# Ledger of designs, part 154: VHH binders against q9y6x5

Target 1, 379 residues: q9y6x5
Amino acid sequence: LPPKLLLVSFDGFRADYLKNYEFPHLQNFIKEGVLVEHVKNVFITKTFPNHYSIVTGLYEESHGIVANSMYDAVTKKHFSDSNDKDPFWWNEAVPIWVTNQLQENRSSAAAMWPGTDVPIHDTISSYFMNYNSSVSFEERLNNITMWLNNSNPPVTFATLYWEEPDASGHKYGPEDKENMSRVLKKIDDLIGDLVQRLKMLGLWENLNVIITSDHGMTQCSQDRLINLDSCIDHSYYTLIDLSPVAAILPKINRTEVYNKLKNCSPHMNVYLKEDIPNRFYYQHNDRIQPIILVADEGWTIVLNESSQKLGDHGYDNSLPSMHPFLAAHGPAFHKGYKHSTINIVDIYPMMCHILGLKPHPNNGTFGHTKCLLVDQWCI

## First folded at step 7 (VHH)

Design xa19 (framework vhh_5j56_2)
Fold by ESMFold2-Fast, scan of step 7:
Structure xa19 (fold): chain B 379 residues (1-379), chain A 127 residues (1-127)
Amino acid sequence: as target 1 above (379 residues)
Amino acid sequence: QVQLVESGGGLVQPGGSLRLSCVASGFTFDTFDYYAIGWFRQAPGKEREGLSSISSGDSGSTSYSDSVKGRFTISRDNAKNTVYLQMNSLKPEDTAVYYCAAGIKYGRGYTFPYDYWGQGTQVTVSS
């Protein structure tokens, strides 16, 4: 029977939550599987960019989803996370479900993973749900497991996305132990439900399951605001994205806008596009704006207003607070193995190996994940 | 400061129609801090019931409860910062105080509880 993989994302699951809270169901999953303690995500550390990096193995400048809010200067199109259905935005890369469907007569199934309800290179997941945040985890799980059991050609790759703990991390901040404890316990219970459902349906023994996330979360404050209106008048530029990475499109000379911004706050860095640090891999795409502002961890860029967020992400990807984890269980994975760190782009070539797919050119390194796999040597 | 003001309630016969309006102030639609606007109702002696929602982002994604799906339509006018609830084929069971509420979208399309509420507008469906 062909190998099968279910990829599960809990949005905004900061890696060190695993050390600061109890997860009996997740710990039981890890005990019989593998844990990667930190996954170094791509810059910017936001939902749409990192979810697409997981399934393409590419940096944002290469796959084209460079933010949750974007402007393409060549075509003059605008993108937001509430207006994500135009295939134009997704067509700069080939996600794994497309590769899966185009090789060896296989099907893919998707419950809400970013991009799976969009035809990409004229290919949409064989089975999918249109994005709707009101749909319960239970309904998403019921559809995925039904499709894994009742498909021809067989579903070999399935994805499941859940919005928490990101939403609560934003509302309460990651340092609100009372509220975050409640939220994370509910997530652990959902992981328990997932494992139980797969066991009851006879899927558990032969299914590879990866549980991961796109980014972490850091504590913000009303005392740590950068008021952009104090730096520059809004008539000088068009704002494409605000916080914590501001994307600035000048309406006047670029150098003049840069000079107004460069010394405005000690808590943000201001970059001309060509001066963005190479380590970010965030430069070579028309959707990256001429001037980028990067706030320091825990600082929020605002437009003469307060912020409602007590937690946020999007910050420098070297920050441990921005890192998620990866846990996995199944026939491809060792039991009880713990690994320190991988890059988020490494997940894609590992998944291709598990599924027997030829990966598209990518920025991941298979060698970084081989110690997780039973069919590989890692000395 | 976020404020919501409802209007358009009144008395209507069964099978009739009403359009409720909710004017928002203290925020704008099409912002980077996304808002969802929802319509709720509460009849005497009953709990508050969610009916419909619309997001403040460019796409304006909508949702409906089963009790009103196909009869009620939510829409927005971003230039007027206003959300509408078009109510068709009204039934006596639709009699309630109707509330407009705004919630902040934290993350991808998710709204965490509706934090801002209007004062309500009475809808009475009776012959």
Scores: ipSAE 0.216, ipTM 0.517, lowest interface PAE 2.7, mean pLDDT 90

Design xa2 (framework vhh_5j56_2)
Fold by ESMFold2-Fast, scan of step 7:
Structure xa2 (fold): chain B 379 residues (1-379), chain A 127 residues (1-127)
Amino acid sequence: as target 1 above (379 residues)
Amino acid sequence: QVQLVESGGGLVQPGGSLRLSCVASEFSGFTLDYYAIGWFRQAPGKEREGLSSISSSGGSYTSYSDSVKGRFTISRDNAKNTVYLQMNSLKPEDTAVYYCAAGIKYGRGYTFPYDYWGQGTQVTVSS
């Protein structure tokens, strides 16, 4: 029987939520599986970039999804989540569901994971749902489990995406214990439902399940705003992305735009593209704009307006507040093992190993995840 | 920056229809494609309720609250800098001031902070 894997993402699940809130169902899952306490995500710490890094093992500059809002100067195309059905944006990498379908005579299934409703290199997930945030977790789970049990060739790789706790993290901020405890308890109950459904359907014993996230969340405030309009006039540039990483396309001399921005705020770093720190791995792609502004943690870049968001992400990937976790259970994984840290790009080669797939060239290191796996030596 | 103006509100009988329009005025350097647009309502003495959202040029990435799903349809025409909310099968409980809001999307889903708000348009569903 081929190995099977279900990859589940709860968007914006900050790693330290596990220390500050109770998760009885997730703790039971971890007790009989593995926990990675911190996953160091890629820069920028945003939803689309990091979800694509999980399934490709690549930095954003390599897979081409460099932000949630992008501009390609050559083709004059704009990217937003409503435009993500254009394969152009996704074709700079090969995600694991495509590899699964092309290397093995196997199927893939997807419930709402970014990119899974798009043909990539002329290959779309065998079973998928068009993105709609109004579709319940239960409906997503029902489709995934139906496809895992009733497919020929068999579904061996499945993905399930849920928008919380990211949406509530933005609305309430991660420091709102009352609202966040309610949201996180609901997520824990969904994890309980997931495990129960897999057991009832006879899938639990033979299915590898990974529960992870793309990023964390940090507290924002009306006291921590950077007004871009105070630095530079709108006639000098086109704004491609705003906060907390602003992507600036100059309409005039690039050096003049840079000089107007570089001393605008003590809470924002301003980079010419070639000067972006190497540690970000965020330079070598045409979709990265000529000038990038990076706000300090908890600071919001605005255009002469107040911001209503109480939480945000996108900040420096060295910040613990930006880190998610990874928990896993199944025949490939040890039981009761805790690991400190992996890189988010390490998930892809680990998943390829579990599925018996040859990974495409990637930025992950298989050695970082060896101790999680029963068929590997840790020493 | 973006300035939003709602129109199309008014008095309608139960079971009737209204089409709300949200016109975005943008300054040089920005396009409507950059903004996610949401429709919200607020009835007297109640908190503001999110109803629907649409990102960029439209397409498959629209969201609806359960209270309006199947009755309301959001659409956008970027050439006209306009977002529409088609409201069908209106009920007395739909009576509220309706707002459109624009925001730079920071993630996925229906509940996002919105930084730019219109002034609102009154919808009254009564016999």
Scores: ipSAE 0.024, ipTM 0.378, lowest interface PAE 4.2, mean pLDDT 88

Design xa20 (framework vhh_5j56_2)
Fold by ESMFold2-Fast, scan of step 7:
Structure xa20 (fold): chain B 379 residues (1-379), chain A 127 residues (1-127)
Amino acid sequence: as target 1 above (379 residues)
Amino acid sequence: QVQLVESGGGLVQPGGSLRLSCVASGFTFDTIDYYAIGWFRQAPGKEREGLSSISSGDSGSTSYSDSVKGRFTISRDNAKNTVYLQMNSLKPEDTAVYYCAAGIKYGRGYTFPYDYWGQGTQVTVSS
């Protein structure tokens, strides 16, 4: 039977939560599997961009999902997390479920991973759930396990997405030990439920399972606000995205808008598109606006108002607070191995290797994940 | 502070229609708004049921529960800072107190939970 892989994402699971809270179920998973302590995500450190980077192995400028809110000046189209169904936005890359289905007689299944309810290059996940945040983890898990066991052609790649701990990280902030402890305990219980379900169905010993996340979370405050309205009048620009990376489309001369913004706050960097640091790999795409503003860690960009968020992400991807982790278990993975760091774009070529797929050209380096895999030699 | 005020409830015969209104204060339906607005109902002796939601942002993305899909339509009027629930083909089973709720939109459009609730408006479907 062909190898099978289940990719699970807990949105906003900051890597150092593993050191600051107890995860008995996750630790049991790791004991007989592998742990990557830090995953260096792509810039900007947002949900849609990083989820698409995981499944394409590409930087955001290459796969085209460059933010959670986007504007295309040529087509006049708008993208948001509530208006994400137009294939136009997703067609600059080929995600792994499409590659999986276009190779040898294979199916894919998806419980709400970003992009899986959209036809991409005329191919939609064989089995999928339309995005609905009110659907329980249990229902998502029930559908995924049913499809893994009862599909023809066989489901060889499956995805499962859960919105926590991101929502609570935003609401309470990552430094709220009481609320974060409660949320993270619940996530650990869901991991326990996942493992138990796979064991009961006879899937556990033969299924590769990856548990990861798209980004971390940092503490914000009403004492750390950058008010754009104090720097520039709304008549000079169209705002495409606000915080912590603002995407500015000028209505007047670009240099004039830049000059009004560049000295606005000591806690924000202002870049003309061509001056965005090369290390971000965030320049070569028409969806990246002519001016971007990057707030310092923990600072929130606002429009003459208070922020509702006590935690946020989107910041510089060099920040450890922005990094998730990766844990994995299954026949492809070593048992009891810990690795320090991989890049989030490295996950895609590793998953292609596990599934026996030929990867599309990508920004990942297979060598970075070799030590995790039983069929590879690590030095 | 966020406040929500519902109106438009009342008595209607089976097969009839009602339009509920929810007027919001303390925030605006601007494209940068962080709120999603949902409609919920609670019938006597039953748990509160989610019916429909409309998100902030340019598109105003909508969702519906299976029990009301095709019969109920959610919409917003940004100039009036108001969300509507148009209820058609009403059934006796639709009898409940209807609540408007607002939540802060986090991550992939998730709200945790709806943080602000109106007082509710009674809808009775009877002949």
Scores: ipSAE 0.184, ipTM 0.513, lowest interface PAE 3.3, mean pLDDT 90

Design xa21 (framework vhh_5j56_2)
Fold by ESMFold2-Fast, scan of step 7:
Structure xa21 (fold): chain B 379 residues (1-379), chain A 127 residues (1-127)
Amino acid sequence: as target 1 above (379 residues)
Amino acid sequence: QVQLVESGGGLVQPGGSLRLSCVASGFRFDTLDYYAIGWFRQAPGKEREGLSSISSGDSGSTSYSDSVKGRFTISRDNAKNTVYLQMNSLKPEDTAVYYCAAGIKYGRGYTFPYDYWGQGTQVTVSS
């Protein structure tokens, strides 16, 4: 039987939540598995970009999902969380489920991971659920476990996505200990349900399970707003994305728009595309707009309005508040091992190794994850 | 701060029409896919019932409950930051207090719809 892997994402699970709250089920999972305390995600630290980076091993400029909101000037197409089904947006990379299906006689299964309900290079996940936020974690889990046990060709790669704690992190902010405690306890209970279900179905001992996330969360405030309308009139540009990274498409001379923006706020950096810092790996893609505004941590860019979010993400990927963690358990992984940091792009080549797949060219470094794996020499 | 103000309620005869308005402040409909406004009603002795919703941005989707589909139409005017509910072919059973509510998109999908509520406007359908 080929090796099997289940990749689970809890959206917006900030790494230091593990230090500030109790997770009895997750700690039991880690006790006989591995923990990476911090995962350095890609810029911008948003849901769609980072979920696609996990499964491609590529920076955003290379895989083409450069934001949660995008515009292509040539085709006039627009991308958003509610308009994400056009293969055009996803075809600049090959995600692991496509590689899994094409290299060996294998199937993939997906419960709502971004991109899995889209045909990419004419290949869609063998089993999938169309995205619907109203579908319970239990229903997603039931489908994934059914497909893992009852597929031919066998499902060897499966994904499971859950929207929390991101939604509550946005609504309440990560500093709301009462509400975040309730939400995080519920997530820990869902992890317990996951493990129990896998044990009851005889999958636990032979399945590799990775639990991770795409980004963290930082506290925002009505006292930390940048009003873009006070800097520049809306007639000068088209707004492609707003906060905390604004994507500006000029309707007039680019230099004139830049000059109106560059001194607008001490809490916002304004970049011409070619001046975006190299460390972001956020420059070499036509979907990245001519002018990019980057707010400082905890600051929100608005259009003459109040902000409805008490927490947000999308900020500089060097910020610990933006980092998720990674925990894993299964025959491929050591037991009781803790590692400090990996890059989010390193997850893809590690998963390819576990599944015996030849990875597509990628920005990850397999050496960074070797210490997690039983079949690798570490030191 | 987000605020919703309803208007346009009143007394109307069976078969008549009314247009309810909901003026929103504290957020903008002409930005990205951040918001939805829904219309609800509560008749005496009944639970609150969802009727219709409309979202912001280019993916402005509309939905309707079976009880009002084909009779009620939701629309928006971005310049006025206003959402309308056009109610046609009104029946005595449509008598209720009508509420405007805003759902803020917290992350992917709508996890916490209708965080903000207006005060309500009375609609009475009687001869």
Scores: ipSAE 0.415, ipTM 0.643, lowest interface PAE 1.6, mean pLDDT 91

Design xa22 (framework vhh_5j56_2)
Fold by ESMFold2-Fast, scan of step 7:
Structure xa22 (fold): chain B 379 residues (1-379), chain A 127 residues (1-127)
Amino acid sequence: as target 1 above (379 residues)
Amino acid sequence: QVQLVESGGGLVQPGGSLRLSCVASGFTFSTLDYYAIGWFRQAPGKEREGLSSISSGDSGSTSYSDSVKGRFTISRDNAKNTVYLQMNSLKPEDTAVYYCAAGIKYGRGYTFPYDYWGQGTQVTVSS
């Protein structure tokens, strides 16, 4: 009886892949649903920050997951793989699965979406899988569909995360047509499997499904490296994050570190925290370091070593190469409707509307997504 | 250039212990979680089996296969750029050539098939 929503993320699915490669299963999904061609993500354009923005509707400075590697200046804690499960890092916002469980007697289910295996404000997803990259898409899908069909109280919000095409985008670069064609065809086949499984279980006609991503990918090169060791000795600072946005914690006077870095390369911008451009919404959080370096698109910051990455993300969120897409199908959505662009923070209030939840204060604008929805007037 | 060199293999009696070492060059274990090092083994006429892994970076996340969980422990020494496999309660079935391998983490927790391999060290469990 209550509306149900499945939110699916294919990590690193650049929006223009849809124009450059064939996706027969995804195109069939879109024909009977909606497509948003570009989603403008938040800065920095990284996995943990953007996945948390999707489910909170907040900029990174507001939700507190400001990078994949973080240091908190007040508590002096470090965020890494081993610290991913410390609720401290996630408690600056309330993600939609927590709201879903607390506002009604409803359950949430999660197959590896960032944060879903962590108690946030003392609430963990009702059903979840601990993160393990070795678990197949098929096993994740089997668990999600079982929970959607057999739960009491009912699962009304479910998430499914998959690591590709991000991993292959990094390894091969997005301009490697041969390797990327192979990877993207496999993803399209997984979308076909997802739709077929939902049809087989009688869920397809009554379930809202969103397929989206957190960011895109740009081509990198061994010819486009910025060597920090050529500009500053490592004894002057602690490195919190490296590339393409370096987070610098000075061990000496901040101005002295800044002066050593500011003219180091024509291919990066060096910002004191208070000088970070307002358009990034990346300033007001203790986890944002005193000096931030932002590499130009396709440039990699290194420490006197070569880079193994032929593709990367994290760059300026105004870059189309950093943008994902959003496709959706289900009773809440129009059929055959295309929309040009939304902000990634707009997804949260839209999902709250579909589920009948009161959203927490957020940076999204419901008006930006109302044209996608059958119960709304598009103006 | 990534290079791995194993040592510490040899003959041991059932129930005994060995510690294998893998010295790495071309990357550092103080790097921000960009590399994973794993231990594998291969007995004659059998397929290569993954046993354990540890990530680079300050925290060093670990994993173990069911066949060795509770008996084998992976650890690292960042100052020596070395990964260890402590092998306890050894059984005749543990007899194999043991390989150290390095993989690159390109995305969230995703380690590609290991690209860099050592030459292996023989472990024989016999009385």
Scores: ipSAE 0.298, ipTM 0.588, lowest interface PAE 2.3, mean pLDDT 90

